VHH binders against c4kar8. Designs and how they scored, part 58

Target 1, 263 residues: c4kar8
Amino acid sequence: MAELSTPSPASPAPLDGGRGDELEKFTLRGARQILQLLQDLITHRGLITAHTGGGHSFMTAVLKVDEERGRVVLDPSPDPQANRRALAAPRLTCVTQLDGIRIQFPLVGLGEGQDKGRPALFAPLPAEMLRLQRREFYRLQVPLAHELSCLLKAEDLARKPVEVSARVIDIGAGGVAVVVPTGAAEFVIGGTLPACRLALPDGEPIELDLEVRNLNRQTQRNGTEQLRVGLRFAALPRAADTRIQRYIFKTERALNAKARGGL

## First folded at step 3 (VHH)

Design b6 (framework vhh_7pa5_2)
Fold by ESMFold2-Fast, scan of step 3:
Structure b6 (fold): chain B 263 residues (1-263), chain A 125 residues (1-125)
Amino acid sequence: as target 1 above (263 residues)
Amino acid sequence: QVQLVESGGGMVQPGGSLRLSCAASGFTFSSYAMSWVRRAPGKGPEWVSTISGSGGSTSYADSVKGRFTISRDNAKNTLYLQMNSLKPEDTALYYCAKQTDYSGYEFYLPSFDLWGQGTQVTVSS
């Protein structure tokens, strides 16, 4: 029994930032499908990372779905500052996993109150949820020892050409995430970086075109800001695709073998 | 207090022009890339255009390239979309969107974390 005002119905803002056709086959918009997926998260006690902006996130879970009021009830953070950031945020981006499948959804209009006498967070039901197949969207967290880098060809803030060597932090069949120093270059979501060079441990660097998909500023332990950039492979030759997939597979096997004592 | 308010939509004949505006408040406007995204009846959302925080870099969907121009006035916290040579296929609800600044950095995570309520553009006879 929630005791706070229900926020206005969620805006039809897309989960994938306007990438309709690319992820449409994985986007759930049916009310029944959304309710069932949220119920599955409750049943499996799925932990959710809720991103609140500014590089901040907190761990939460769906406690229940209030179909009559059209909202979800969420477990608040034990950190009051995290809850204040969440309530001030225009949108939460929620990321979780169910049976090895990645699930992402937005929550807009977050409020606070009580449910059955316990503190709770409330939000309208999401209009959309992404349910991504693992094989298509698997990302390998790149071991630091591999020293993977990508030489990006971009423009600085004065629109002069600049080359930036970026550390690759994760890699998948569809793209990479890299880290660059804040201010090293200007990136525009949807912009293409031509003739970048991806250096894998084995063989010559791979030349490829990258599309900027996502940006996030993050503060380091020493107070220095860095920019994390999500990059999609815009054009990927078959030979390059094969090399990337081999690297991912070989590295996964090595990590699994290490966890099992080399078996 | 953080919000985006679109305006400038309406009904226009094919070949006509419209200029959309988006008034931003509650955040440091010049620090974020801004985008226009549209949703046609019965279809999913389609990204239209993005402009960097400084205004120095822009990008466009192939369907609108050469016809639409995105711009911004950071002194007025306002984003614009000049739409020329409008086609019936441009009929949609047009949303202003703010770049995501959360801890997500993967190519399939959402690129935008704040959307306006939208402004309707109808291109018909």
Scores: ipSAE 0.006, ipTM 0.288, lowest interface PAE 10.0, mean pLDDT 78

Design b60 (framework vhh_7pa5_2)
Fold by ESMFold2-Fast, scan of step 3:
Structure b60 (fold): chain B 263 residues (1-263), chain A 125 residues (1-125)
Amino acid sequence: as target 1 above (263 residues)
Amino acid sequence: QVQLVESGGGMVQPGGSLRLSCAASGFTFSSYAMSWVRRAPGKGPEWVSTIYSDSSYTSYADSVKGRFTISRDNAKNTLYLQMNSLKPEDTALYYCATDSEYLGTDFYDSPYDYWGQGTQVTVSS
């Protein structure tokens, strides 16, 4: 019943760990993935807000990652009081944003010293990092391999109920685009299709209401016409939203791995 | 130490058949989805087929659907690709690769982390 939401990617406030399994799906625990994300923060010169507790925080950045010693090197605050609070804190909660992606991670066992003759803060590599992208405007092109489908409950030209199994060609947090043969059903922009079923590879179909947003006719290479229908999620349950976001993130990860590993 | 070793490639005439095998070791094979990926000369990698860890789901590229069959034997840690009605366009180096199922996997575990050396399939007269 209760709707769970995450803070804006632009918010410096830490995400609540008490949101349980909703955030677990977005948590990196692989050593290689953690190292790569930290390196991305260095490359993009990401500014980090480090929360020390009690409403206190300071601005820092990752200067380098020492893989051999399993440590990150951080830029100390110009404010000595902020550095003292950080060193006394049992943990830091670090929050940053990279191209609209919220990144959050804990640091425990903070120490101070020098790097190349300059003051620095040191911490062991985090055991986990949260990587959360807001998906309201992002659309993932669905790989044909996934055979993602949506069973649409629509009407024919005579206003009789008809069910159409439609191939999903793109998906975002706000909806899907599907393709159907021309004439398979009648669609009206602004109309609602109730109790449709979205089939993801990860279990039971998701039952949801879809609103028709746009229509576009396309001619296939064999001369057959198909209709592309843009559909908005009307009232998406939190569990369904989480499954859709997990699918999008995992698929994006897989496509990025294929692109980088292209032999 | 993860190893994937492909075998069963060779030369065949158009309309012929080949069966590819992939022997897996160094990881829990029965916990991973598996895929076949091919690379033709001068082209990038093309996904061919996927099978889930429990064989509950299989999928094929449109170019091979109806001609190729993917299967697995979890007791033998082996993945198979039965290729029938082979065409010259099927000429490629074929790789097996680990893949991620969306159930019970780490969200950021990279699919296709583990690729074999490949086995060459040549379809010519």
Scores: ipSAE 0.000, ipTM 0.098, lowest interface PAE 17.7, mean pLDDT 76

Design b7 (framework vhh_7pa5_2)
Fold by ESMFold2-Fast, scan of step 3:
Structure b7 (fold): chain B 263 residues (1-263), chain A 125 residues (1-125)
Amino acid sequence: as target 1 above (263 residues)
Amino acid sequence: QVQLVESGGGMVQPGGSLRLSCAASGFTFSSYAMSWVRRAPGKGPEWVSTISGSGGSTSYADSVKGRFTISRDNAKNTLYLQMNSLKPEDTALYYCARDYEGWGSELYDEPFDIWGQGTQVTVSS
């Protein structure tokens, strides 16, 4: 073989499973566009969550872009173990936000060295970057006061059917992200949860089928663990889609009004 | 028009104390968990501490636990970091940051939504 196939992303990342033509319109592949976006991340001192696979991640930032050598320079983690995991990973999935717009890109071939006498991580420039436009992939951060929940129909660790009331932390046109206590249920990426119930304000719960898109295990600073689950809406009835969109727009407008008018 | 403005940094000798403040505007402060993050010369960004929107839950990096105390005054839209028993290793630019999730999420799952300009803390003799 003259060219080795690039392995598909294998780790649960926030946007795993979206590796189709559906994301093409949000994918930047022009070298100048990629360089400009990376420079924007530097200018805004954006924090990047770098996922190293197996549910592990660390905080980093782009220090600089070396256009001549075709590489990015990243802040190493203060935790040597996180750096070792990153260097051993076949791929990093980097997730960040710029002006409310989600940015995600892969890094392959991570190395370590120095930049201006300081430790640094190096990787070739990403061949592509996802820049998710607000309107198409907008995710409303659900206000704490709304107490939004989704009743999930899943299986426990013993493969018995269970119902888990999960807190909804964000919601968009394509799905929700929820948090569940560790061990409450077992989730498999690509698995379908049938007949779940999304509780929105103003009306009866919406019955919908959800597909598991991503899983992030998180140890809270108090030592407890929680699982964040990204869930895609399977074919959504028009009435349900309308109610979800209305909730998103109404809540976003109210949040914007509070931001402009004071707290 | 969301803004975070840090203050209270300065130079201090080892063993000294400083109190950092972060004035928040443009959002419903009490609805968001808030964090302190620092960036030391030659090091990547390091999470220091988080406080829930209500102030009922706090967490700290092992390197500062027992020495630093995070607190908030939701009536004044202000976040604080009381730093005691300061060490040379605490020398860094300290940032106030709003938790992206707005529900008290940890730092590992999502990036911070917004950052302030930072305030410099230098611990030297």
Scores: ipSAE 0.000, ipTM 0.167, lowest interface PAE 16.4, mean pLDDT 77

Design b8 (framework vhh_7pa5_2)
Fold by ESMFold2-Fast, scan of step 3:
Structure b8 (fold): chain B 263 residues (1-263), chain A 125 residues (1-125)
Amino acid sequence: as target 1 above (263 residues)
Amino acid sequence: QVQLVESGGGMVQPGGSLRLSCAASGFTFSSYAMSWVRRAPGKGPEWVSTISGSGGSTSYADSVKGRFTISRDNAKNTLYLQMNSLKPEDTALYYCAKSYDTYGYDLYESTFDYWGQGTQVTVSS
C-alpha cells in the first residue's frame, strides 16, 4: 500500500479521460468535422485555454489550419516561460467554448517556428475533438459589463482569515469559476470556503458554501499570470438556486437576442 | 473529513467472481462521480471504471469492459464493483476513488481528489 499514486488534479486530462464509451457520442473523429470545428474557432476568434500540466495553462487561439501539412497554428504566449512549458509538455489539453458548448481537444508534438514572419506554435491536427452539447456541461461566460463578483472567505499565506473579492468568469448550475490574484489566498482542492457571498445583479449577495474543485495558474494574453479557481456549490439553498438559474436564463436570453439583432 | 473504506477482495481462481464494496463518508455521496482504480505489482495506477453521481452513466476501461459492472447505492453511501470472468492480469490492489465532477463544473480538468486504502484481489490458479 505504500506505493499509492494519486493522479494530480492539475494534470491535463486525456481527451477520452480513460472513461470509456460514454463520451463517444460527443467525440468528433471525422477529418472534415475536425477541420470545420477548428475553422469555426478561427472565425469566432475563440479563446483557448491550453493546459500544459502541473497546474499551468496559457491563453491562446487557433490562427490557422494548414490542411496541406496537417497542422494547426497557435498564437504563442508573450510569456517565454509559458511557451517553454508548452513545448516541454507531452501534450496540451485545449479547452474552449462556442455558444456555451464546451469543446476540448488534445495537441501532441507541439513545435515552435514562424508563420509569415511572426512567432507561432504548431501541432499536428488532433485525431479527435470533444464537443459536449448537454445542459449539465453548460457554463455561462459572464459578461464583463455585469461585474459579477464573489467574496471568498479564505486564509492567507499566514493562515489568517482573509476576504478576497474574486471576479466570476463563468457560472453554471453546479458552480462558478473565479479569478484571484496570485498570492491573495491559499486554496486546497477539496477544501470548503464557508459563507462566501455571490453578488448577482438585481439583489442582495447570496451566501454560499463553496468547495474548491480546480486550481490553475493561467498566463493571460498580456503575459501576466492569474489564478483561476473552480468552485462547486457545496450547499445551495433553494432560493439561491432559483436566483442563480434566473440569472443564467436571463443572461442567455439577452445574449441570444443581441446575437439575433435584438437589444 | 472524507473517508473511503474498501472491502471484498481476496483470492480467486481464473474465471471466478468477486464483488468489491466501498463505504463512503464525509461528503454528499450522490453529488460525486466515483471510480475504481487498480495498481498491479510493478505498474502505475490504471483506471478501471467510473459511475456518475446519479448512477445514470457508467464507463469502463477496455480491459474490463463486458466483465466488470460498477454500481452504487446512494441511500447506503456505498460503491460496488462486480468482477466476473477474472483473469490473472486482474491481480492488483483496488482503490475506491472520489472523482471530481466529470459531468459538472470541473469536467475533464482533473480525475480524482481522494483514494481509499485499497483491497487486494489475487487471481491465480
Scores: ipSAE 0.005, ipTM 0.162, lowest interface PAE 10.8, mean pLDDT 78

Design b9 (framework vhh_7pa5_2)
Fold by ESMFold2-Fast, scan of step 3:
Structure b9 (fold): chain B 263 residues (1-263), chain A 125 residues (1-125)
Amino acid sequence: as target 1 above (263 residues)
Amino acid sequence: QVQLVESGGGMVQPGGSLRLSCAASGFTFSSYAMSWVRRAPGKGPEWVSTISGSGGSTSYADSVKGRFTISRDNAKNTLYLQMNSLKPEDTALYYCARGEDYYSGELWDSPFDVWGQGTQVTVSS
């Protein structure tokens, strides 16, 4: 049977925790921090989805941390085939959640053994673990009806100041994604845009500094080109952070209520 | 302490029925969407069904539509899954999960933050 994925909540999928610089600030690399997080998973009996590659995964849990041998002990699958796939995989990507916190980590060098006379899987302790609170990874798709915009203070090709009103397509705790016409301004990854203005439906525009994180050029079906710009909030003031979070939570709840009709 | 405790699993023949229950404690049950998720042998977790906090909205995986019914009793802090016309392919460990139904038209990959211990359902002749 194939795993089914729908627009409704579905099985957890791995994030690329090791690839992006964006995830570094959420990555634990200290040995004591890693040990503590693994112990938290044991204490809360956290269910882990272990991805073995090729669309295969199985559910497991951390049974214990063997600090003397520097390894983690995992509950094997009741399906011998899943265990064989896991042992043959070059790495496992483990994904779990504890009370709204997403945790992801790799395991390399999986082996079989015994724990208290019962079959177990074991691997060396992970060198890193990704830990994201829901607010850190959640991005609200902005309703078109809100007409959310951000006035970007950027430069043209001649390094002259220009102001570009960009449509906000998504927003999260860490930043926004906007769409601008190709050629409207010059954007460089890592560049800072100072004193931009984010317009929310309620209240005064928020003045904030933005850093360019990514650039994606898109050709639309009608042949026009647009540039999608990923922007992170740089040194966001507490008051601005509070207003953005309120907008996200309020809008998410309103969308949920509207979609469900009876809520 | 936030807890979810599943019950009602067992062995049943193909075409049979079972009703699973999940007793919730330690949180305001009616404020959360709740889901059933299963793990079949050799497979990762598969989402089965979700119900909104009020019970006014439900959704189902295509593999179980027309056969399974999710429901809840907020006065008793209990979630249910009525499973009819069971197939060998429904054999799995069934988990109750606390999850918010994010209906923005996009699949969100981290909707579940509290899980039960699971209850085993075996469909065999």
Scores: ipSAE 0.000, ipTM 0.256, lowest interface PAE 12.2, mean pLDDT 78

Design c1 (framework vhh_7n9e_1)
Fold by OpenDDE, second read of step 4:
Structure c1 (fold): chain B 263 residues (1-263), chain A 125 residues (1-125)
Amino acid sequence: as target 1 above (263 residues)
Amino acid sequence: DVQLVESGGGLVQAGGSLRLSCAASGFTFSSYAMYWGRQAPGKGREWVSGISGRGGSTAYASSVKGRFTISRDNAKNTLYLQMNNLKPEDTALYYCAADIGTYEYWDSEDAYDYWGQGTQVTVSS
């Protein structure tokens, strides 16, 4: 009877410090945000994998958030040994998923006690929570030298049709992020921009419909404000998809080669 | 000081209607796209609807499309959400938000330039 050694759940890869800027976008540090997310976990009865280090983990759940005391209450493991490990660990790394979004947060200062007469684990509220909204698709940061652009068909504040040539800053199978001058057009999250044109280096522009997914105002070093617009491909022809994927693949390969000291 | 104050929420029976209002002050209202979002009990915040600065463009979440209508009166600095054929699943705290934000990061404090405290909508079965 070969004991199928259940592969030890791979320790969540240390959030690779190099993607630090991207991770910051997904890191919640606001007390209110943290509390809300914890409350959401409670409501959804989300199972949490708590990693205690050394390849050990146990399943838990957030039972309660005690705002007055600034602590979170966790469900203890039915395994006393797991609880002992948790209590001995300098840090508990909690991993869960809510609505398809990976959530990770550290807990430090874990203690045991009772909540309403039931055994419970207690920890101070996390200082930060990572909410990795996994974009369905990896987005490649577009090298500036490639000069990808997207002609956006949008409207101004007066509902006048405008065409805006936007620089593409990232691209994935699911969409693009572009930058536009502030005030160049008015965008509404969830709105569709029809018959836009994405220019790739390999040929004629691709006509496609884009859905506005996010807006982010950015201040440049020179003090000029730009608007970053996240756009989803609302309708992408198969041929276009292939071209985009090819571009991404080729570019990634080139970037990786360069990073390895090649070209 | 910038303020967004939502009103018009309440208890309504399924199939009923409500009209939410958001009174804006402290900023140039017509220069901002306005949004409605909501947070149901135990759920994350979700985007509901958006409208451009002058009301030329509107967008709706699929869950409310055909039932909800967003509008604005720039002369009154007020955003509206007409909600028809309300369902129990529409029960939520409804928020008004201004300017830039992220669909994906609605729950982030920095997602929008401005947002209100919300008005409670409860739809009974």
Scores: ipSAE 0.000, ipTM 0.223, lowest interface PAE 13.2, mean pLDDT 82
Fold by ESMFold2-Fast, scan of step 3:
Structure c1 (fold): chain B 263 residues (1-263), chain A 125 residues (1-125)
Amino acid sequence: as target 1 above (263 residues)
Amino acid sequence: DVQLVESGGGLVQAGGSLRLSCAASGFTFSSYAMYWGRQAPGKGREWVSGISGRGGSTAYASSVKGRFTISRDNAKNTLYLQMNNLKPEDTALYYCAADIGTYEYWDSEDAYDYWGQGTQVTVSS
């Protein structure tokens, strides 16, 4: 890609130089802001996906912030292999949401031990945290009760058509993230999935073409693995764009009302 | 420890052909999609082609579709790019890449995890 940096072969991830410049304005480096944001994640019991590189991630949470020792305490994975990968990784990329805002931060120098007699992971406080408030980067976490799904028209191992019903886990103006059963279909970044059907709670499914942007395997807290697929809307019709934005708006409004206790 | 090593580049006249190879190690090769990208002198990297883990799905940039063919040999942990009818504008350092982990941004451009050092392709006119 034109915007990508030139990493070494041993580098765990390529960096987007052009995107990185734009993300600087959303990067928190103040110690008080970082501490407050971490405390907010604790208070709201936010689940964190920790990416260890190599196609691996696991679910964790910030259990506490030890300001005196300058470190965070994380909940370890129930999968011992996921913990071993995390401890061996040069860097964890932690991704979560707070009030629909994407939060991302690195952790370096991960160690293991015990907190109050229970296994725990420890890392120094991050020097920076990314808080994406730009409208284009906003993703709505889809409530499980909505049972939002997308019927993907993909190809199996023999290039034969297969239909996969995938659960939509988040949605934004430019696309959706879905989870699919392992082995249901093969995906490739840049591949097009034509005539897929996005089912919103109200009205008929939206027929649209999707482009594969991201693939990620993650280990859930119960030890199971799932494939997460990031999909971009290709040439979205105006009527479909309006319906998607209306769904996002209504759902965000309802979630905000629930956070205050509701009516 | 993931390692990607490209080979097969060289000097070729316009209209000629080259076959690039990428030897992969340090991960379960058949479980992951693999990619070719390129970078011309003084320019950023651009995506060229991709292939799914077992080879069932492929994708190509419009500029190379019909001229390049991506393939893989999972028994040998090797990725290939067959380049036919080469043009001067195909001159670039060609990299293989593995998408063995990504950030969860569906709008992120830093999706690829690992890149090789590249192999130089020079097409004279």
Scores: ipSAE 0.317, ipTM 0.741, lowest interface PAE 3.3, mean pLDDT 80

Design c10 (framework vhh_7n9e_1)
Fold by ESMFold2-Fast, scan of step 3:
Structure c10 (fold): chain B 263 residues (1-263), chain A 125 residues (1-125)
Amino acid sequence: as target 1 above (263 residues)
Amino acid sequence: DVQLVESGGGLVQAGGSLRLSCAASGFTFSDYAMYWGRQAPGKGREWVSGISGSGGYTAYASSVKGRFTISRDNAKNTLYLQMNNLKPEDTALYYCAADIGTYEYWDSEDAYDYWGQGTQVTVSS
């Protein structure tokens, strides 16, 4: 039975695609390069999402790099539970952005202590860091003042249809990341959300089908928990794609102009 | 440690049915989404189905939708895949995966952290 809203569903993504060879050219392994990149994250006050496994992550930042001791110092979470999960994890996967460039690195052997009298987390310097300069991986962090939202059509715990207005936190050519309150709806990776509505400034909402690509239960810097949902555009009409790209371009230009002198 | 043990595979004729099971241990089963994947001879891995931690939300690959049903019993830490109207093209090693790690970016593998040993399904024509 074909429906006018979704007559032909998109093919599901492969369960495992392998990416090792493709990412090697973007992997930094030199000690000087790693130190420089970590220092750049400090200088630009880059917020890091540290994935602890077990479906959990927390927001952190590199406070300093101790080259002599070969370690990084991280800002602990205000949530004690997030810190306990991090310390119990065999590995953290740290993900961040610097000037639109995706940066990812592992940390192994996390410990806790103090730095200059303040609680801190410590880990050995990573042996490798991923620095992806490809435009397809670029994500614009959406300014809070823009109040970008996406109305999601999902299901609740009882499998009843529910509409959730989710805040858009980042946007790229291939998708958006949104924040939903915990418990507002159920999501599963590979699931399709039909006929969602993306509200951009300067126009009517864009109707689009979204595919759930990732789920992340984040403890924010203020200790609150939120569910972040990564959503892929299943298909976009050219007009919708143009509007999204125009928004990204104009917003990036405005943010860059502000950073260079303020307008 | 996390362990996933698949069972229920076997040899069946086209049009037949099988029920696969995945026994999970080492994590709080009901807190995490679970998935079934498969790998056919000479092909890459293919996502088959997913189910939320509560069991309330499910998703299926277009190739199996209407024929396969994913379910879970959280009291028994067990995931199931009911496979009906099997076709020779469903011949594959079937394995379950747990969503116990997540990554920020949607272009990353983030739900398939732990793989079981798999259970072989062979559909003869």
Scores: ipSAE 0.000, ipTM 0.362, lowest interface PAE 11.5, mean pLDDT 78

Design c11 (framework vhh_7n9e_1)
Fold by ESMFold2-Fast, scan of step 3:
Structure c11 (fold): chain B 263 residues (1-263), chain A 125 residues (1-125)
Amino acid sequence: as target 1 above (263 residues)
Amino acid sequence: DVQLVESGGGLVQAGGSLRLSCAASGFTFSSYAMYWGRQAPGKGREWVSGISGSGGSTAYASSVKGRFTISRDNAKNTLYLQMNNLKPEDTALYYCAADIETYEYWDGEDAYDYWGQGTQVTVSS
């Protein structure tokens, strides 16, 4: 018989051969380091994507760290169904970034209650946090003001061709993550989307083939569902690679300048 | 109560064929992409194949492309994997999954949810 269960953080699902050993050097287990990183997320108002399993996720944030009770307080979803999924999940996989560095951590034993009279989610402090300071894991969070988009060539539920203009939420050397309304098109991990068009601020859209790498149903802060699609650049001409790297560099430089002026 | 039950594995000679089935219950089957993965002894899990909710799009790992065919019957809530020209390297426990938490290859891998207990495929040379 099949069982619907996710391994605990102390017993993670198997990784590709040797990858678990490689990730160990990026894993924080010191209580002081974990507390400091969680406080950094609060200070920088870091948005967290909390994966509840089954391809579902919702946007949250750490509202506070309760050191006395050994727990974190999270912003619940306005969608009651997303909160029910989270509470039923064996664990949440929380993903965020600071300074382009991916941060990932598990939360186990999620409960609900109130903070300052408002609904809140509570979980014990994570025993470990992953901080991936490696070039291939770098992803620039695209500023909303840039209105970066990618025109996707896909199929709808009736197997008819459809074009979907998707908002780019992050971008790296290897690909982009985009959001689309749920039901707008069908995707499958490993599938190829040919002749998509990535719109960057300077010049004509870049035509490229994209491979679907991940799918998550993300509940937005207003309670609506969107599909988050992770897309890998299947083939990237040198000119396109140069334009993407230039955009990343230019945007990162601008964000660093704002951080210095805003602090 | 979501359940995935794999079946159809067995011992087969190299060059032979097997058809795997995955019976799904507890969710709206046609609304989810479905996947097959496998885990060989002493190795991590690897993705094998995927199919969109309507069945209009499929994807395959390079190691199985041209030999394996994924399909689904939404009226029966069943996923299939037809495996032809089997190789000793295909020996593994085969799992099905209904959507996955994440699989972000260039920025890391996350756990697969809804993996069942699996069905063992052993290919002798």
Scores: ipSAE 0.451, ipTM 0.790, lowest interface PAE 2.3, mean pLDDT 81

